# Designs tried in a protein design chat: VHH binders against RING finger and SPRY domain-containing protein 1 (RSPRY1). Part 5

Target 1, 184 residues: RING finger and SPRY domain-containing protein 1 (RSPRY1), of Homo sapiens (Human) (q96dx4r300to483)
Amino acid sequence: LFLKEGRQLTYEKVNLSSIRAMLNSNDVSEYLKISPHGLEARCDASSFESVRCTFCVDAGVWYYEVTVVTSGVMQIGWATRDSKFLNHEGYGIGDDEYSCAYDGCRQLIWYNARSKPHIHPCWKEGDTVGFLLDLNEKQMIFFLNGNQLPPEKQVFSSTVSGFFAAASFMSYQQCEFNFGAKPF
Key: E = the ipSAE of ESMFold2; O = the ipSAE of OpenDDE; V2 = 0.75 times the mean of E and O plus 0.25 times the DockQ between their complexes.

## First folded at step 1 (VHH)

Design p06 (framework vhh_podentamig1; at its last look DockQ between E and O 0.10; V2 from the best seeds 0.00; counts 0 for: pae E 7.4 > 2, placed apart)
Fold by OpenDDE, look of step 2:
Structure p06 (fold): chain B 184 residues (1-184), chain A 121 residues (1-121)
Amino acid sequence: as target 1 above (184 residues)
Amino acid sequence: EVQLVESGGGLVQPGRSLTLSCAASGFTFDDYAYGWYRQAPGKQRELVAAISGGSTLYADSVKGRFTISRDNAKNSIYLQMNSLRPEDTALYYCARHPYGSEWFSPYYDYWGQGTQVTVSS
């Protein structure tokens, strides 16, 4: 993906267990289940459940990955604190102007409750989705198994910083997050 | 040449405060994130605090006691350490985390030589 020369992979030599991004159990919809290690989410409810991670991005370029466990409807991407998740009304990430989401099931990009198609095939179980946020260039880039989509820029007309990795789940959907605990 | 130089370490009594500084040079300071690490004798090096833009992270063992900050005008990172404990004794390192690649990945590309902090009665 994005490799830098001369880097040291600290997780091989440094204890990082005390500091890491994870799903925020204090910033989650009512019925979404989060794993004990904070890296997996599952929706067992009929509502559209959402969660944000623990780390807020205010500057720079950030990247994380998601492994698709179930191939149903999920909206995964980036959301600010101003984004409102209304689980009983079916509103999640990408349904307001303060968030943008990738949907690999319906092959859509969501922003401000509007969708547009993308060229990626439907995601399958075991697929890896990549999420790049570039606040310098004001763009979001989505990947499926390393294949890149055109940048999304429209969300930056509403907000330019303060983004969280976030996801919304339809019933019985599940995915695993990698915020750097494993090599990309 | 990229350089990170730590300073401010020393011997202090428990309960006292100490401020570490890291001076960066040889690159555009604002283009990177930074972290403080520490390594005690016989122990694995551990992340103490990190800063990216205005966002900060802290190890559980130092939350509420330590504060990481940056001064872009001085190309410097700081670690304010309050309520120091004997278990905080370690060699403290400053490290640079580049923007633009694997931002959430636990890697850094440059390290300082470290500054010794000893907390003892």
Scores: ipSAE 0.063, ipTM 0.369, lowest interface PAE 2.3, mean pLDDT 87
Fold by ESMFold2-Fast, scan of step 1:
Structure p06 (fold): chain B 184 residues (1-184), chain A 121 residues (1-121)
Amino acid sequence: as target 1 above (184 residues)
Amino acid sequence: EVQLVESGGGLVQPGRSLTLSCAASGFTFDDYAYGWYRQAPGKQRELVAAISGGSTLYADSVKGRFTISRDNAKNSIYLQMNSLRPEDTALYYCARHPYGSEWFSPYYDYWGQGTQVTVSS
C-alpha cells in the first residue's frame, strides 16, 4: 500500500478473496484467449481484441499492474461499461469518450480516438506498466517501471460511470495482469 | 467531398531519392491517421508506412530507408524515399484510416488515386 496525502492507495487486495479480481471471460471479444486463472490474455487475430476485468470502481484510488510478455501494440488502461468493443471497426481501448489507454509500443496515450505522445521509451518484454485511477482528484496516472507520466484528466469530462481495468491486444500480443495478489 | 491526391512519383535510377506528397481536403485533417500503401504489378496492395499524430509504423522492407511525416497546417502527408531499389517499383497510394487506433486493419475510409514510382536503370 502507498500513502498519498493521508490517503491509502488500494490494490484491490481487500476484495481479492471475495471478488476474485481477474479478466472477465463474459466481457471479452471473440478472438482473445484468457488463461484459466484469468490473469493473462493473448490475441489470436490480426485485429484488435479487447477485455474488461471483473471489478468496477466508482470511488477511491485504485492501482493495477501489467507485465509485458510481448512488446507489440497493446492499449491498456481504464474503461467504463459504455465503452464498446468495436474491434471490426479498428477500435481499441482509448478510442471513445469512455476509455483512456497507455500504448507502450507506439509511445502514445489514447483518449476518444485521439492520441498524444508520451516520454516513456518503448516497452520491452519483462517491463512493468502501472495504472493508477484517482477518482477523488479525477485523474489517471501511467507508470513504466515506476516512472510516472503527467496525469490524464480528459476522460472525466465525458463520463460519470464506474471504471474497469481494460485492454486491447493486437496481432498475437500477450501480457500478464496483477490486480493485487502479488506485491507491486 | 473527401479527397486525397498523391503527387511526386516518377522514373528514377537505383540509389536515388523521391518525395511523395498527399494533399487532403474535404474533412478535418488532424482527426485521422494516414498510411502509404503500394501495389506492384501482379502483387497485392501492401502497407508501406503509417502515421497517427507523431507516431509512425514502417514495413520491414522499407524501415531505415523511408520516412513518413505529416504537416497539419498544410493538410498534407509525405513519404521521403531514400536508397530506392527496383523492387520499390509500384503505384503508391495515400489512405485515410478509420477513426480507430488499429493501424493494421485492412479496412480504410478512403484512398487516393495513386502515383507511379518506377526504379529502373
Scores: ipSAE 0.013, ipTM 0.310, lowest interface PAE 8.4, mean pLDDT 80
Fold by ESMFold2, look of step 2:
Structure p06 (fold): chain B 184 residues (1-184), chain A 121 residues (1-121)
Amino acid sequence: as target 1 above (184 residues)
Amino acid sequence: EVQLVESGGGLVQPGRSLTLSCAASGFTFDDYAYGWYRQAPGKQRELVAAISGGSTLYADSVKGRFTISRDNAKNSIYLQMNSLRPEDTALYYCARHPYGSEWFSPYYDYWGQGTQVTVSS
């Protein structure tokens, strides 16, 4: 009757909302702006703002892409649920032992708040950055316009849980995520 | 119209087996990868198993007990579930991944309506 229909409708709505891979507006630091479709984020604050996506991956080989909208400092990669957003302290993705990030502005790979240079040129507006997580070989691989970097493995020595796509944004930075809704 | 229709669920005793089926229509079946997902009441939807043209993967909780397979001639995906446990109780969904690459993406563009599996003594 009405109660059964109401429960059925509620169940169906919950299922539909839980399927979509997108940036998680419930797992985001205070000042990050997330687009209505959940695939674009922008920071307009002076703090270092971060977000995780809605989908946790814990087995297999997974891949997503980001389109660079602004070419400034962003740290984009993978984080477990244990990674902390310390936006007022300037700590984001890659700044703890539970996350690893690609920085295409400063040409750095970040892990545990330490960085090392990478060989990609500085990213520019319109560039496509690829993010591969291989949970079988325990490695992360970053791509700039299809050009692969050597694998990153250090984050796996500290983590035992699944990973989320994640990103951190300096002031006025913006990018768009593609979790597979568009062909790679 | 793209359709994925699950069947084969039911009530079963612990330690027994079930086979779930997913019939696909409205697209070129061979061009895609597929997954089985499950959602228990009050829990988030989780991947159970996935199959692409070249590989399979399984959640740790089902590895060794469940087998995903596909039959391109029948446009169907299967989940053989052996040694069922009460924690396997869930609504099971078949989902399509839009690419047939060796990599999986977190995006799945079509889902079935699900088939209920209940394991209790």
Scores: ipSAE 0.023, ipTM 0.448, lowest interface PAE 7.4, mean pLDDT 83
ESMFold2 (binder alone), look of step 2: mean pLDDT 80; pTM 0.810

Design p07 (framework vhh_podentamig1)
Fold by ESMFold2-Fast, scan of step 1:
Structure p07 (fold): chain B 184 residues (1-184), chain A 122 residues (1-122)
Amino acid sequence: as target 1 above (184 residues)
Amino acid sequence: EVQLVESGGGLVQPGRSLTLSCAASGFTVSSNYYGWYRQAPGKQRELVAAIYSGSTLYADSVKGRFTISRDNAKNSIYLQMNSLRPEDTALYYCAAGDLYYETSWGRDFDYWGQGTQVTVSS
């Protein structure tokens, strides 16, 4: 994670071990399996299952990454507490006013159940996907293997609460999370 | 049921132009976007151009050569392809996104056409 402060931007990596940043086994839908170390998730069903991480941010600039383990449908990004896990209705992260998500399988960015295409190719096993949340400029920026997409700003018109790193996984999909314990 | 039908593909020489058309029918859902994708044999499908909320987006490989446009009254989109190159050879697909998604299992927000072949060869 990187935090910026002041008029002159100074980015500093946050010690994530003190924050205990991981996927939250107490904030997860029914059929999503979380690893014992909290940094890997796998959907165990034909449904669309969701999770939020253990930390909530409401100021500054924050970044995390995932490594794609399976290349199928996943919607990964940022969500407030108000985003609901409606797995039975086929809704995941990016499908309400309180979340925004990168979908590298279908080449889409999701906000409020509305999608727009992006120019990056479909993600594949081993790819690194980056998720930047800039609460000072009120934007989210997504990266595939370091290549940036244009900023997303719509979600900030609907929410004033804090954000959690969050993800939704379709039918048996899996990825690994890096909240900064390893270099970005 | 939303259905997309592409037309306008064919064989052309390098440097020439083609216009692809995509006709959408069965509008029971509101679409947030329309896009053109392409896939060459043995390669991943890639986005070529899209229209989303009044804005247009182009892949770097086609920027300045291709133009996407939409006729909202006819629910049709077009891809004007100028200065075609052999590397533009691919099956071209039209895609549309749903604004609202209602299914208890699986999430398919994309409507896809069957594709139209574009071959650029001397």
Scores: ipSAE 0.000, ipTM 0.214, lowest interface PAE 14.1, mean pLDDT 76

Design p08 (framework vhh_podentamig1)
Fold by ESMFold2-Fast, scan of step 1:
Structure p08 (fold): chain B 184 residues (1-184), chain A 122 residues (1-122)
Amino acid sequence: as target 1 above (184 residues)
Amino acid sequence: EVQLVESGGGLVQPGRSLTLSCAASGFTFSYYAYGWYRQAPGKQRELVAAITGGSTLYADSVKGRFTISRDNAKNSIYLQMNSLRPEDTALYYCARDSTYEVDYGSGYYDYWGQGTQVTVSS
């Protein structure tokens, strides 16, 4: 993850050598499998299964990446603690007022259970998806292999709570998370 | 109102055990990582142990002697300290990690307790 210095658009990488940034096994829905190192998730159910990471951010500029392992339906992005895991209702990250998600399979951005199309091609195995949260400008920006989409801003009208990196996975979908232990 | 309140400190002889407790209130406890830190007079504050949802971390000086645990139902974290040494004498702090960075003296913590004194002396 990167920290913004002053008003500049300069980001400084946080030293992650002693950090426990990972998917939170205490904040995960029933049928999502998390690897022992906490950086990989796979769904073993046909419903959406969801997880938040172990950290919550209230200020600054933050970034993480995901490597696509399977190219199916996943909604990945940022969620506050007020976002509920309603897996039995078919709701994932981006399906309420407290979360916003990138969907590379259906080519959609999700906020408040409403989608809008984006211009990125469908993600494929090995693709890198980036997730930038700018709490100073109140925006989220999504990247596919370094290619930026326009900023998303609506979620900031509904909440002043901190955000967690968060993801929802459909049937047998899998991805790997990078919270900065490996270079971006 | 976010609060972290430590308890369980005291005076013990070398080789004995103590259990420290940290009671949290005012937020959703299960969403956060936590650390135990200590500071002896004239020394830097240092991370002793940290706990996330799936992992624990220990300073080399306490590994094998101290155990950190959490109880989400009780909104509490604990530090079980075995085989205490005079070098373990310090003010012990509980901290909530609002980020993933639990560091040796420079981590990102949004809330701290006021500390509980542990003194190991004969």
Scores: ipSAE 0.000, ipTM 0.113, lowest interface PAE 18.7, mean pLDDT 77

Design p09 (framework vhh_podentamig1)
Fold by ESMFold2-Fast, scan of step 1:
Structure p09 (fold): chain B 184 residues (1-184), chain A 122 residues (1-122)
Amino acid sequence: as target 1 above (184 residues)
Amino acid sequence: EVQLVESGGGLVQPGRSLTLSCAASGFIFSSYAYGWYRQAPGKQRELVAAISRGSTLYADSVKGRFTISRDNAKNSIYLQMNSLRPEDTALYYCAADLGPYYTYDEGSMDYWGQGTQVTVSS
């Protein structure tokens, strides 16, 4: 329809961020392989390789999921644009003050290159890991097969410009991302 | 699976030297920080020496006597212990931190070896 009011409402309902929600092939370290549809990543080297997604969020409550394909070392979570990919030095997501990550292989939460244990069991192939970012309450919550950990708040003590879903993969590790195109 | 295996412990006389080795497997060795910790009977586990990408750190009790080093080609770290004293008697543990900022805090280590006994006695 070409009515002014109908056209305005249609334009306001278009969410371009969700259409473009995938791993960003222009914001990825050298040896990380991203699938053509942008929802799978695999490290093709013995190094620690990183990626951010295409969308940036600065308000509201956001959620995405990962399906574990290999159960080795990966640090997955949320990062600002100020988080650097220092992969040649072995830094991943969670290794600076601008990112926070869940590690299901080592059973750790990473922030500012400091880790703390969590009570979830080690992840296994087929497990679903959830990543909630609550910008209203200033907290991040991690889930393993629907079971949540206590909120993480430390990353919000620093000045941040907005968050991207982000992940780092060790030695040939891989996983699949769901940014909302499939039901959670 | 990440594994750290210590070796080189044993019984030595006071004033002698001993070298401990820690062999790492299951990850890229050069990307991580490593520490040697020890636990004497009736004491808490304490940091002895640590090595990261750009620095080494030593406990005051061993500074000048012990030297930590790494061999990235062999995926190993070493603790050279000189002028050993009976007070150095302990179980010695190798530990790894999978990040460049090493906290030197026991609770921040990601991986631990099983330990190797060092006994200094006449």
Scores: ipSAE 0.000, ipTM 0.152, lowest interface PAE 15.8, mean pLDDT 77

Design p10 (framework vhh_podentamig1)
Fold by ESMFold2-Fast, scan of step 1:
Structure p10 (fold): chain B 184 residues (1-184), chain A 122 residues (1-122)
Amino acid sequence: as target 1 above (184 residues)
Amino acid sequence: EVQLVESGGGLVQPGRSLTLSCAASGFTFSRYAYGWYRQAPGKQRELVAAISEGSTLYADSVKGRFTISRDNAKNSIYLQMNSLRPEDTALYYCAAYGSDWYPEYGSRFDYWGQGTQVTVSS
C-alpha cells in the first residue's frame, strides 16, 4: 500500500526486518496451527482460535488478502493489541471494541460482539478476501473477489493503539494469507 | 432452544405482492439482528434483506421493491415483497444473528428457519 491523499490508493509490499510479514507464532492461541512459512493457519480443535500478524500499523493506508481454503466460520480483519484472545470463552476478532472482522460464512461484519449483515454471497474455497485499513479516513473496507463493502468506522471510536492483521478460526477452518509477497 | 418459523409463501403471478412472516421463539428477540435469505434453483443462497437496531440493508435486485420490518412486541420479522418477478422464485429463509455469546459456536448464535417457498409464475 503506497500512501496517497484523497480517495486514490496504491498498494505496497509489506516486509519487516528482511523477512516477509507473517502470522506471529508468538501471538497465537493454543490450538491454532501456523505453517512453517507463516502464511497459512488452521484450527486443530473444536474451539475458536486466534492469531495476530507480526506487524503493527498506526498511520497510513494498509491492505492484505486472504485466500479461503475452507468455507466455514472465520472472523478475519484488524485488531489492536488490546483485543484479547478469549478463545476459552469463544471470543475472537470482532468480538470486542478493539477489533473488526469480516465473516464470509455467515455473511456478517463483526464489531464489539455486534454483527451487521452484508450482501456479498457466502465465501467459498478459492475466494480472495481483501482487508483495507485506512487510518487517515479512520475506516476499514472489506472486499470479496474485488467487490467492496461499505466502509466500517465504529472501531475507531474506542481505539488509540495501532492495528494488526488478525483472524479467528472455528473448528478445523483454514486460510492462506498474502501480506504483499505476491501481487494483490 | 431457538425456533424460527417462516410463513406466507406461495404461488403468485408476476407483478403481485406477498408478505412473508418469521415468528421467533426461545430467546430475547430484541437482542438479535435478522435477515431474509433466499436460494433460487441452481444458485447459491443469498442475502435479500436484513434488519438490525436502527438500520436496514437490501440486495440491489430487490431494493425499492421489498421492505423488511420487525415487531419486537410480537417477536416477528416481515418481508413485504412488491412487484414480484419470476426471478424472485426461491426458497426464502429467516435467519437470526445473535448478540449473545455461545462457546460451542464460537462467539454467536446463528439460527435458521426451515424456509418458505415463493413461486412467481403465470
Scores: ipSAE 0.000, ipTM 0.260, lowest interface PAE 15.3, mean pLDDT 77

Design p11 (framework vhh_podentamig1)
Fold by ESMFold2-Fast, scan of step 1:
Structure p11 (fold): chain B 184 residues (1-184), chain A 120 residues (1-120)
Amino acid sequence: as target 1 above (184 residues)
Amino acid sequence: EVQLVESGGGLVQPGRSLTLSCAASGRTFSSYAYGWYRQAPGKQRELVAAITSGSTLYADSVKGRFTISRDNAKNSIYLQMNSLRPEDTALYYCAVERYTYHFGDQYDYWGQGTQVTVSS
């Protein structure tokens, strides 16, 4: 299946900007600052701070991207509503049974507070990180500038569905989110 | 892993209808993207229609005339072709696109094709 403009990266394309998909200012820890347009986050403290987006997906295949603004420690991926922001204890996305996260600074994938190495190089300013959630196959796939890692399946042993795009930011780290308003 | 077998092609007069079928065997999933392509003699292979779990895509030349559908229980996809024109004459291929995520590999599976000829 070859399209004139390349292969389909996602199985369902949703223009989430039409429904105002963004980072949820009502589901964010105290010291994470969210831009007025809801698509940029920055940790405004020397702590580890977390956020979930405004949309919850429970079926199908979904994708979003992040543009790296600062190359420090961030854990970005998918989390259910059961994932808690225990940021005062240093726990973020990927640090419980209900979330899984990509860490491009330390070159790690996080699930249930346990990490494993991945082969992508350390992210740098301007890099695009992709986050695919496949609820039909029960897997998550992470991309760096279009290069994919092996799928992550562990989190689906503890969850049925109902995932939010979610992220945790260490001291003064920042990134921009793309939920479909710009082409992937 | 996936095998595709097309059927339903034939010789038909302009203005008539024809239904193509593609039977998939092996491991198939509703999340897979399936498509119909065609290739006329001396021309490049072109996308006619594609179906994913939540959407369909049609080439402008066939939009409104062709309809792609799937039957997950039968592991089959179909192309209903209405108001056929001589320029629709081509070998029609069924395809499925799968990403094999171990080390980022991609696999594309193509059938052998079924000939559609539209002439008077």
Scores: ipSAE 0.000, ipTM 0.096, lowest interface PAE 20.6, mean pLDDT 75

Design p12 (framework vhh_podentamig1)
Fold by ESMFold2-Fast, scan of step 1:
Structure p12 (fold): chain B 184 residues (1-184), chain A 123 residues (1-123)
Amino acid sequence: as target 1 above (184 residues)
Amino acid sequence: EVQLVESGGGLVQPGRSLTLSCAASGFTFSTYAYGWYRQAPGKQRELVAAISTGGTLYADSVKGRFTISRDNAKNSIYLQMNSLRPEDTALYYCAASFYESGTWYKPDEYDYWGQGTQVTVSS
């Protein structure tokens, strides 16, 4: 099911905006540290800490990337405003009906606190993970170094609000975000 | 089916070292947390060391002497045991547990166990 030309054209058109996007220091859980430039996050505790970005999308096709800085447990994807940061209970992105997340360490996709395995290898330091949100087709697609997984659709049955790029980090995990300031 | 196979046990003099290995098969290795447990005669199984993607945990009695590590490419867990003492004599078990999103493994609730490998420390 690999369509290189179709994927490349969709991929290149996902970032339609020059708006500066970053991690939102006003929408972040207690022990997650955000860099001054807003494009890097690190968990400074043994807890599961979460953040949303500054932009909300409710139409069109959107894409962002992360670069893996540490290869441990992180759940990264898309979440609505209704997704809760229940850090004390170990719930983050992918753990309710309002978010869906890619986990490259455990090789899992998370939706509504249920996981399923995926075929990508475990992510490594320096790897690029891509997060496509297609609000026209009602699907999310995850990429590891350009290699796509089958689309995720279930989250669109539960939500009527817009989506934020969002991530949850286990103990001392870290990644860097690219919302389009650098070429994809 | 999930299998855990331990190796590397034996008889060793006090102060010496052993390395235990645990080979895992039948599942996606990286989706599990792993622990080494031991059981001495007349005692319950106790946690020695554990490893997940979030870090490592050691029993106070072995901290600084033992090191747990994982090799995802080989689907293997190791326990490097230095400065062995007679009280380290036990049957050593490898264990694996699927851990829930956002939480560390539960050391008291392992899903899979190996058959064990005997470590005897005596002079």
Scores: ipSAE 0.000, ipTM 0.162, lowest interface PAE 13.5, mean pLDDT 78

Design q01 (framework vhh_7qbe_3)
Fold by ESMFold2-Fast, scan of step 1:
Structure q01 (fold): chain B 184 residues (1-184), chain A 119 residues (1-119)
Amino acid sequence: as target 1 above (184 residues)
Amino acid sequence: QLQLVESGGGLVQAGGSLRLSCTASGFTYAMGWFRQGPGKEREFVASISWSGGSTYYADSVKGRFTISRDNAKNTLYLQMNSLKSEDTAVYYCAADRYGSYWDEGYDYWGKGTRVTVSS
């Protein structure tokens, strides 16, 4: 994660090792497997499975990234605690008023179970996807291999709660998370 | 079928260094190194995620060994520094081809490369 300060925007790498920024094994749906280090997730079922990270942000500018391991359907982004894991009904991150997600397989941005196309190509194995949350400007920006999309602002109309990095995985999909312990 | 071939083993003096390599015949997800010394059970040495973003080491090798990988070459490395007599073992490369759960272990194993550290 990076932190923005003042009018001169400077981003500093933040080491969150002492905070244990990782996928939260206490905030995960039944059939999603999380690695022992908490930085990898794999869906082991033919269902849509979800997780939130252990860290919540409510001020500043924050960033994390994901390395694509499998190129199938995943919805990855930011969610508040109010976003529900309705996986029995096929709902994931981006499918309610409290979350917004990037979908690199279908080339869609999801908010409130509604999608819109984006201009990035379909993600492939080895690609890096970035997730910037700017709580000062109230916007989210998604990156594919450093190339940014226009900001997403809709989720800030429905919530004043803090945000968690969050993701939903379709059948057998996998990715790796970097919350700042490794340089971006 | 996936094959793993280790190289770089040999005889080295205590305090010396060796670099082991393991080349895979195809795609591998997670990879690691294990070793088995004379009269001992096989033990974990180090592991690395597909992106290289996560690495893990046995306490006995932390600060001395470095694991890395080059996905373009399908090759895993283990840089071993400050070698001790207790590092004498056959070193095995291990791989998970399609993301077996980390606690379940690796699906594919090489035949090993021998490292002998003389006093």
Scores: ipSAE 0.000, ipTM 0.158, lowest interface PAE 17.1, mean pLDDT 80

Design q02 (framework vhh_7qbe_3)
Fold by ESMFold2-Fast, scan of step 1:
Structure q02 (fold): chain B 184 residues (1-184), chain A 120 residues (1-120)
Amino acid sequence: as target 1 above (184 residues)
Amino acid sequence: QLQLVESGGGLVQAGGSLRLSCTASGRTYAMGWFRQGPGKEREFVASISGSGGSTYYADSVKGRFTISRDNAKNTLYLQMNSLKSEDTAVYYCAAEYTFDYGSPREYDYWGKGTRVTVSS
């Protein structure tokens, strides 16, 4: 996880090995499979399945990474607990006013079910995607293999009480999460 | 009962484009396009969520086809570009009419299809 200092974007890497951050098997839609260690997920259904992590943050600067296992449609980012997993209707992370998501397959950023293009190339197997949440500056920044996009600010226009790392997976898509147990 | 009506099919040369439309008689949730070519099983082409915020494509059409919807008109679209002879099929519109949280996405209603023929 990263901590921020100063007015410039200055981040310090923090070792939180005493904290067990993982995907929350009690906050997941019906057809998403989560590994026993809680750091890998795969959709085994013809639906758009979602999950939130076990930790919630409401202050400071936070960071996590995802390794792309399959290169298909996934919407990954940050969501409050008010974001709903309406998998029967195909709603995932980025499809309401309480979440914002990076989509590396279609090259889009999603907020409130509206998308805008981004300049990163399509993700591929083995790529690392980074997710920075800056609650002091009220912005999110997405990275592909260390290359950052301009900040996203729209999700902070709503009343938000805290954010969870969160992701949605289309049919048979899979990725692995790093919440700080491994070096970034 | 919900009724789906497809339109826009026809004969087009390889490399050409067609836009298919599907109009629903009422409110729908997730919608999709499926096709069945000569001598083949019915296959998935593309789907779109009820809000239009999420789309999914079969690998065979990704980058060439675009699914979209206009919920005010209860209409689904499929823009097909760079058509190949392998795209020759009857294209079916499908829709979810009911919602059940936590269930797999299933299509409750189907149109009668519109034929697309791609000639060389």
Scores: ipSAE 0.000, ipTM 0.102, lowest interface PAE 19.4, mean pLDDT 79

